# Ledger of designs, part 185: VH-VL binders against o27280

Target 1, 266 residues: o27280
Amino acid sequence: MDSMNVPEVLEIKRIVEESESVKTFIFSWDFRREVRPGQFVMVWDFRDEKPMSVSLIDPVRSEIGISIRRVGEFTDRVHGLSEGDLLGIRGPYGRGFELMGRDILLVGGGIGMAPLAALADEATARGMRVDALVAARTADELLFLDRLEAAGVNISTCTDDGSCGFKGFAHERLLTLEENHDMAAVCGPEPMMFQVMRILDERDVPAQLSLERYMKCAVGICGQCCLDDTGFRVCAEGPVFWSQELSRVREFGRYRRDPAGRRVPW
Below, E stands for the ipSAE of ESMFold2; O stands for the ipSAE of OpenDDE; V2 stands for 0.75 times the mean of E and O plus 0.25 times the DockQ between their complexes.

## First folded at step 8 (VH-VL)

Design ea4 (framework fv_azirkitug; at its last look DockQ between E and O 0.84; V2 from the best seeds 0.00; counts 0 for: pae E 4.7 > 2)
Fold by ESMFold2, look of step 8:
Structure ea4 (fold): chain C 266 residues (1-266), chain A 121 residues (1-121), chain B 107 residues (1-107)
Amino acid sequence: as target 1 above (266 residues)
Amino acid sequence: EVQLVESGGGLVQPGGSLKLSCAASGFTFRTYAMYWVRQASGKGLEWVARIRSKSNNYATYYADAVKGRFTISRDDSKNMVYLQMNSLKTEDTAVYYCVKEDYFGYYFDYWGQGTLVTVSS
Amino acid sequence: ETVVTQSPATLSLSPGERATLSCRASQSVGSYLAWFQQKPGQAPRLLIHDASNRATRVPARFSGSGSGTDFTLTISSLEPEDFATYFCQQYDDFPWTFGQGTKLEIK
């Protein structure tokens, strides 16, 4: 457990450019520390520490990949790094996805595809049929398409501007599909996840959804990652929740909180 | 489906120059490192040149045997890889393959059909 | 750089026989080894990656094994189309290097 509470300094082995704004950083990893799709790590650039999605879990190569979107000063600095540079990594933390049945639907928006890419690899390795609905604002922001295609995932795309695939939002595309799946895994902008969850619930498809909240400790002590109405700590009881768990959460899909805990619209 | 199509091979005199082209399609070209690999008749495979993606500053690498004589380049807007070969030697006679690495940049997953370069007097 | 050596240089066998091809790296490459098949007049085709994973549409009679420095490609029952040259490639440390090849000939 002590390894989980301090960053290990690791060399960046490889950088994959996923888009203009998203890079995946690959590190050697000792899988005595088990990593599950849907878990996250805290990335330390020797100034700040932020939670980031694990997008690659490769026990054969003894590697993990961590996908990072440029959104501010910390991620700008990390995106400026090269192979051979160092980052601190602590974790993994949180509850990952659970696989069930033979047929899984993945619905991802933007960087939310990162944990779903890892899940797709595990699902295909188990012999499951994997359908993925990959959403973004534009074609240039669709993530992991080549990787998912190579893994044998059946991909549908949608873009807000119609530049690739269905023109519109992920839930709008899902409404036009009548597919039976044994389960679904959803990650992306919270309003998208709420709408997708509602559709999947109506179709009686068990769904797991991955949330983001503000984090400090990542092990469930500080309380900064708590959800309204339940007291669930996203870093400990999540970030992955079943749709039933989320159906009673007032804030889910309706507003977000800033670092001071104030409600702000999406 | 991934397609890599080489062109520009031919017969050239020692000391001459030749430019090879490779047209790529069926994958997100701009995010992959690209390679030229050659094979002399009845011989093994030998990497020649590597050019990395934009996120790796388009860094270039060359086998010792071609360093200073060959230049690899790419045009991400056209999905093209090039190999400019100068000061050609008879030892450069080979089939030249355009090759893509796998998604993670480890092994070669797709090869072009190859283009023959013959350097002889 | 890591030198990769294949043995034997030539292997003469009949259809229906089992072929065992060896690849040895000068230092450990973990599982970072691929096998390719090359028929005359064709480009190499990926058979095995990461030491033991068959590539898409590769028949089950092809299997790879090994780790570290010693790797084996096995063809369980040779078909006429399997008589070709086979190469291994390490990709643990750049530059990626190839073995010199094993030519599998019909006896």
Scores: ipSAE 0.301, ipTM 0.692, lowest interface PAE 4.7, mean pLDDT 87
Fold by OpenDDE, look of step 8:
Structure ea4 (fold): chain C 266 residues (1-266), chain A 121 residues (1-121), chain B 107 residues (1-107)
Amino acid sequence: as target 1 above (266 residues)
Amino acid sequence: EVQLVESGGGLVQPGGSLKLSCAASGFTFRTYAMYWVRQASGKGLEWVARIRSKSNNYATYYADAVKGRFTISRDDSKNMVYLQMNSLKTEDTAVYYCVKEDYFGYYFDYWGQGTLVTVSS
Amino acid sequence: ETVVTQSPATLSLSPGERATLSCRASQSVGSYLAWFQQKPGQAPRLLIHDASNRATRVPARFSGSGSGTDFTLTISSLEPEDFATYFCQQYDDFPWTFGQGTKLEIK
């Protein structure tokens, strides 16, 4: 077995409270193991294992960050951890984002901003102009604003309740933005991504979107994360997909499969 | 724009007390640890106190020189950090800066304008 | 605690010249080293963090290098506004400690 498939027990170096429900856990990382924005790791708390996006890649400090939203028993346990505690990390896995051009648009919703934050860092480091549309239900759920601002990202916010920025959904805000970009990266609720992709396609802006699906093995074997009709495995061919690829995925924006494999509408 | 505004400095006699305040704005205050750093006239910078965020249980740390005499506290609802200084000594005379750490909690990224504390008989 | 020592204490140069400031730590601090600029009557301003990363809105003429125990701040071509005192600070070993400063004055 490839060494990357064996969980490495790592100490939590730092914990950043991103919001009431989101924490970023920072770990030392051996960068001989390359990691790219958009890739994910499997986090093991010695009881269960879940896929999590990498939200920080820092070769200077030799650190990575994993942002985790509190949504269930596993994440509840993880959120109870402190600096100095241990977690198992294996990976990274999946296809990350590919940067192109000079101007990039990031569109993120909720925890979907996690991989985009990492991408923003890379893009900015490369001297790209980065615009970010950050969406959330409420102002308190907007993520990474200070971090993005510090990185020189031009931020536009959008909240469902209007508590911060544009009142409405990300795709609605996007419609009000006239500027085109060389590429876009999108991550968030799938209904959001679906609408955003449509707009970007109409504008002929190349777009990459990161999907979330139930993952079990992370190595493309179990098939739990397979997308209908295409056979795309989110853990192997994704989680980052080009819009052209997703146009072939009939379930995209319509339904997903739960852990039991049942179709669940969005 | 990040802003840190100190207040409460002044002249006090040795053995006296003073409470400094710092009003923060322009960032998500609750996420960050806050610090006090002081600088005597014509001298270097000296870390004084640290208070971590709620996620880190508001843990406090003090330089040996002020331990037992100074108390750092914060009010996240008001975006305020405080420094209660008791049993002041002449060597405590300095400009006291309210300082913010960076997003990931490593380095100091923003400083207030400072407030002068003079301890003299 | 980790002791941080700067050299020289004073550096006299003219506008347009290259300035090189040194900072040495008593033990390895990795890349956890910051540089600050302080002008008279003003608070310190962050210039460099993590040894070599320029802070936001810091001119490109400022650069930091080094790792472990030896660090350098370089100003490629001095501008009139660059004459100030510069402090280095380590944040690897708690408590955080500062160098005594290098005063960059106009020749």
Scores: ipSAE 0.873, ipTM 0.926, lowest interface PAE 0.6, mean pLDDT 95
ESMFold2 (binder alone), look of step 8: mean pLDDT 91; pTM 0.911

Design ea5 (framework fv_azirkitug; at its last look DockQ between E and O 0.79; V2 from the best seeds 0.00; counts 0 for: pae E 7.2 > 2)
Fold by ESMFold2, look of step 8:
Structure ea5 (fold): chain C 266 residues (1-266), chain A 121 residues (1-121), chain B 107 residues (1-107)
Amino acid sequence: as target 1 above (266 residues)
Amino acid sequence: EVQLVESGGGLVQPGGSLKLSCAASGFTFRTYAMYWVRQASGKGLEWVAFIRSKSNNYATYYADAVKGRFTISRDDSKNMVYLQMNSLKTEDTAVYYCVKEDYFGYYFDYWGQGTLVTVSS
Amino acid sequence: ETVVTQSPATLSLSPGERATLSCRASQSVGSYLAWFQQKPGQAPRLLIHDASNRATRVPARFSGSGSGTDFTLTISSLEPEDFATYFCQQWDSFPLTFGQGTKLEIK
């Protein structure tokens, strides 16, 4: 239905502080408008709109949660809001994750754990065994650990500085983990996802990866979210792609694009 | 493992003051709202107060029966929550529990052992 | 404020029997209802949250049902350790309120 393209003004029902820099904003949601893990919404603060991943999908409480990292002017303003304040939500948009098999590996870096937390809830509800590799720069930046533990997820951690769990990058920790999963879901910094994708491909583990690109329209018209080599629009054909789809993408893992379309290093 | 340990209970005369403490461990204390709930001998449970996280400006809420007399506070550097009780009345006599909310803030998932406060002359 | 009323006040049963405890709210609380077990000299223990979700490490014999204003805690086959006092609690609105309790006694 066309109604999903108009922002709905919603009251912030709850705010969960995930870390010093990440908050989850929870809203009442009518699930006749379905939401799948890996989809995103456009969050409108009455001045700007930015894409944010859905991190909580709770049909029982009729709630949706959106996790936002404070990284700039827009997110600073949103982080200053309180329960009872208003935000506009447009969506959901994009292709979500597909679950298969009985054993799933989640690999998340930083805020990339947000869509994976929603997926973990769905996977555990289906009776799947869920292993999660949660990565961050420091222990204080590891996200959703308490929530994942409560859901019955088996957690491995890594931090760049070694303050919690394995010292090093997610792909380095992955090399030391159990190799027998039916599928994997990956979201985080693009260089991390590239390295993780290569390892999973060598192990013949089917993998889905969630990409982030600059978005304006979110419905596939403006072209701002396109991948160089394929013409894929991240907002329409993604943000979740199978690893086979990404294997042919020249830019993946090598650079990013600013709002003007210029190549910049990761 | 989540642990909540109350201390500071005891005997106090009507009109007196007492400060309860709760030491928390086993979870990311600074991101949770914390609660006090009390239970008079052989009676039901009564919510007393709660305090929100720093990100919510440490906002405080009180039951009508204690408003203006009790003050809840927290020290995130020490993982402590406190209840300053002033102008105590005999009806404040109860076991006081420190209580933790779940991750999303919807229900109480862990309770402390309780500390007894007796207000009598 | 939302008044929460429990019935019966006391329930006398034998091990192996099915227990049914009732909780009624004075206005709708949706599914925002929790059940607790309290043994003498101990703090309450969470059994059920969100009306029907069993908390971790709670035996499968405990189940909750209901929504809106009427809620039920069921213990399918009583064990000796289940004889205790049970409280329900709404968390839809402040002040947070508890029922007065149902004491489950051995017959």
Scores: ipSAE 0.071, ipTM 0.604, lowest interface PAE 7.2, mean pLDDT 86
Fold by OpenDDE, look of step 8:
Structure ea5 (fold): chain C 266 residues (1-266), chain A 121 residues (1-121), chain B 107 residues (1-107)
Amino acid sequence: as target 1 above (266 residues)
Amino acid sequence: EVQLVESGGGLVQPGGSLKLSCAASGFTFRTYAMYWVRQASGKGLEWVAFIRSKSNNYATYYADAVKGRFTISRDDSKNMVYLQMNSLKTEDTAVYYCVKEDYFGYYFDYWGQGTLVTVSS
Amino acid sequence: ETVVTQSPATLSLSPGERATLSCRASQSVGSYLAWFQQKPGQAPRLLIHDASNRATRVPARFSGSGSGTDFTLTISSLEPEDFATYFCQQWDSFPLTFGQGTKLEIK
């Protein structure tokens, strides 16, 4: 058995309040177990287990961070935890982002900025120019702005209500941005990603997109995260996909499957 | 741009009281712990106190030298951090800096210009 | 508390020369060591954090190295604006403590 499949009980070292609904939990990490931006871990609160993206990778401090949005019972419990409390972590799993070129565009929406924040750190560490389009419904939901700024990321914001930055959606803002990126990484609401991907394709910008699906096993066995027509398992072949791969996925941007396997629209 | 502006310094007699203020801007204030660090003239730097964010229950910590005499507080709605200094001693004479920690709380990344506190009879 | 000691107390060099400043902790602080620059009448400025990470907008000529108890700040080629006092500070444990400083002055 791969040791990565056994949850390791880790102490929460730090908690960063990203927003009213998002917290980042920081853990000590043995980097003999490699982790890449875009990969996820399974977080176990000893009652339930959920997949969460890694939002911080710090090999210098030997730490990782997991950003979690409060959205339900599981996350409510986790958000009730304090520094020093314990969580079970297993992973990492899935395919992470691949960096290429010198200039990268990050397009994130809401909690989708979590894996992109980690990617931003790696990209800037490599000396890449990083532009980030950070989108949210409101200004209060914009994530990681201070962190990204500190990393040297060029930030553009947009909000649905216009409370910060461009008033409108990420794809609308993207249309107003320069077209000199070697690659793009995208993560957020799937309708957003769908529109962003279309624009990037038209601009011939290679793009990677991180999908969110219901995951149970995280090891490609249960099939709960399978994408229609392709058989892609988000936990195994993803969650990061190239735009060319997603072009083959009929359900992308249109619908997903709930825990019961029912099709639900976005 | 991150800005920290201290105020409230001045001359006070031993045993007196003084309240320092620090106005913060250019970052998400509520997310960060805030610190006071002081420096006597021609001397080194000394950590005084810090207050954690709301997510950490506004926990406060003090250097032994000021414990029981100084009180750190904050008002997130105003982006302000304060240092109430009571029972002041001559050895408390220093420039007091309001200091911001980094995003993850592992180092000081920004300092205010400081405010001078002089305790003298 | 962790005592942090810097050496030398004063370092006299000329522009263009290499400067090497030392910082020693009384116990291991891992990589939780920062370097600050302070000019007269000014607040400290962060140069290096986590022993070797250069802060934003810090020139490449500044570099930090070390771990555990022994740390070094290196300025590869001194510029006129680099003559100042430099402090190291540990963030491993409370109380947070600073070195007494190294004054870098013009020869």
Scores: ipSAE 0.765, ipTM 0.881, lowest interface PAE 0.7, mean pLDDT 95
ESMFold2 (binder alone), look of step 8: mean pLDDT 91; pTM 0.920

Design fa1 (framework fv_azirkitug; at its last look DockQ between E and O 0.01; V2 from the best seeds 0.00; counts 0 for: pae E 15.5 > 2, placed apart)
Fold by OpenDDE, look of step 8:
Structure fa1 (fold): chain C 266 residues (1-266), chain A 121 residues (1-121), chain B 107 residues (1-107)
Amino acid sequence: as target 1 above (266 residues)
Amino acid sequence: EVQLVESGGGLVQPGGSLKLSCAASGFTFRTYDMYWVRQASGKGLEWVAYIRSKSNNYATYYADAVKGRFTISRDDSKNMVYLQMNSLKTEDTAVYYCVRPSYYEGYFDVWGQGTLVTVSS
Amino acid sequence: ETVVTQSPATLSLSPGERATLSCRASQSVGSYLHWFQQKPGQAPRLLIHDASNRATRVPARFSGSGSGTDFTLTISSLEPEDFATYFCQQWDSFPLTFGQGTKLEIK
């Protein structure tokens, strides 16, 4: 398994523009290396390395997709790449989502929909009923709607500005939905996830949430992604956590540590 | 010596605008998040806004009371942080402090002397 | 938001006496509670950070204790310069919030 820690230089096969700020980069993948929704890979542009969720898993085409939001210097460089260009990929890492039951609710915000889109594909392939609450600040930031629809996912949208779907936040929209599910998967801004988790807990819906933290090594040795009080390493014990696990995590929904190790409130 | 110096305070009518400035010196300004905190006369302290460093994409955050009206910004080349205040209300009357947090531990360790903003008809 | 409440509102003591100031949070803030001293016409000054750590140049007579929801600032023997207003502040959750302050005045 040591080989998985060495970046494999892969050619970008295709680039899909998901939105103004999000692109999906598609790579050939050897599926002898298993990858699960919710897991992440380390993307290396030969200058820097960042963790990215896998948003597409296609065993038929032997491809994976990585959706990347343009948010900083690294992602700016990556977004400047073209088909045929090279990136280093190592992984996958972390704990992915576990599917259970017949009906699943996906709640995603912004780029948080990336791992959930992959999960949606798996769930639908298994014959599960999939409902997705897709949230974004504005309509143009909603991700994977066409893809999810094509997969047979029942979509509900919400936007902060009301430009599409429910006007408000994901947890507010969730409160208006009466249907119960066997499980939920959540990924997005942590304040959103925190509120969504509370609602799901009140409804006794088992929930898995994917956390985002600064990750450096991805193999649980550097401690940069450690959650306070628990010692959970997001790269090793996560990034997907059960709600019961997160209930033990003091900082969840409250604060995080930035790359410099500073406490910054949510 | 680490120092923060606020300026730009004054008297303004309700609905008016004012821009506060804070000049930082004595430390590597560009690496720090910066905060504005205000204090009404004889009252407690209230967080107003904060802006992240460049490495954090200059992300900005606001108290609910000032969202949509106030804008925090910074110029790292000048070691300045600003607070543009629009649509001012009487309840915005306060001494406004520019504040630097500790680098790691998350507490306010450096305060400016403050600048008084009075919103009155 | 986390509400931070201080007590008493005013504390009247004489120099040389022991002062005990209380700060309570509406929910647990762990040790992420800080104390500030403010004198009239001046900006707040960091006194104690993270419940029990004295800031730079803070005299040993100042001490902080507590965790979770209940915190205490203690001045073992009051000096004339210690008469001021003291604020506590939590850094556990956003938005950051301050207590309403305790005014320590000369009896």
Scores: ipSAE 0.072, ipTM 0.619, lowest interface PAE 2.7, mean pLDDT 93
Fold by ESMFold2, look of step 8:
Structure fa1 (fold): chain C 266 residues (1-266), chain A 121 residues (1-121), chain B 107 residues (1-107)
Amino acid sequence: as target 1 above (266 residues)
Amino acid sequence: EVQLVESGGGLVQPGGSLKLSCAASGFTFRTYDMYWVRQASGKGLEWVAYIRSKSNNYATYYADAVKGRFTISRDDSKNMVYLQMNSLKTEDTAVYYCVRPSYYEGYFDVWGQGTLVTVSS
Amino acid sequence: ETVVTQSPATLSLSPGERATLSCRASQSVGSYLHWFQQKPGQAPRLLIHDASNRATRVPARFSGSGSGTDFTLTISSLEPEDFATYFCQQWDSFPLTFGQGTKLEIK
């Protein structure tokens, strides 16, 4: 653990309720520590510390936003906080997305839209054409639709239950969409990302995928964020990988690891 | 398509009352703060009132010129924002715009077409 | 209250010329300053947000600059459709305030 990477205690300036289960927490940020879409920070609630992707990057207002889904004890405690309360923040860490070409496709499932929303802002600021496929279980869980529309993003939606847009999974909807993109960026549940990656590979669309893994250490020292077959570290060499980097990884899309490193099926 | 449509403007005598409505469509209305902004003939723009989303407890804010006389409210089930205007004065004569800010930055992103309120004898 | 003052009140120019419009705040607003265009009978249209960021679908000939108290809107080469009234607005503090406008008219 590097002693120079101690958490900075920051005040929560604003909380935005993105859905019943997702909140965005906004903090002041000194952009001498640059932040790229796809990078993450470690969030410390004075009891435990978890990695979270950055969803809003605003150098003009000197602010970052971090979107957190309520899924367990740590996130339950954070969701109970109010504006003015304190959190510790370390980072940013990891490899972010790289933009290329003029046309980009974003494919996001659930909270996976968070880093992609930040990427959409950067892509549109560069003058790229941005298409987004936004997926969720239900209509009420589709994230960032209004933000993406305001940025000029062309949105397609799908929901597992059919309550909004295409009824079905993201990869099924993708089969019905236009194939002419210079690159794609994908983030969401790992089984979804695997299926989407296969389709994009068949279409010869270069893709970058963001892999969320459990982590104890942001600098990659402990190895808990490693992928099985290659020795890649999610926090040090990812979380964003090109699809070619993932094509030889047996673990991707097939099983996950618990905090002890044991293989567990999805 | 994102739309804001104002209604309820008209001619009213001083001391009278009027209720403006703004119908919102094409976006997730319940998550946005909403504004009223007015413009008198030949004058600049003036912020009138502001109501926050449910996550901010529907907090309301008013320009000094209208405090105590105007009430902003919203109905998230109908995608409506309202401006109840009481004790109207001739200086309240203006086109009234319903405005949606950008979600994070707060700049005035979407404007309605406006509804004219004339306060005259 | 933060007073926002625009100058000049009227600017007469020809198509193809460069227009420079000024906005001055009575106290620092950081970068929380926005620019709008308004044509007669129409609602305002956002051009520039947060001092220097062009809004979606705004032509590249529009640019904004400045911070603190002094801000500038520049139109690099005027088109016939650009002759309108321009407002700036601060978002730093309540009450939210607008400038009185600069009318850009054809010479």
Scores: ipSAE 0.000, ipTM 0.423, lowest interface PAE 15.5, mean pLDDT 83
ESMFold2 (binder alone), look of step 8: mean pLDDT 93; pTM 0.934

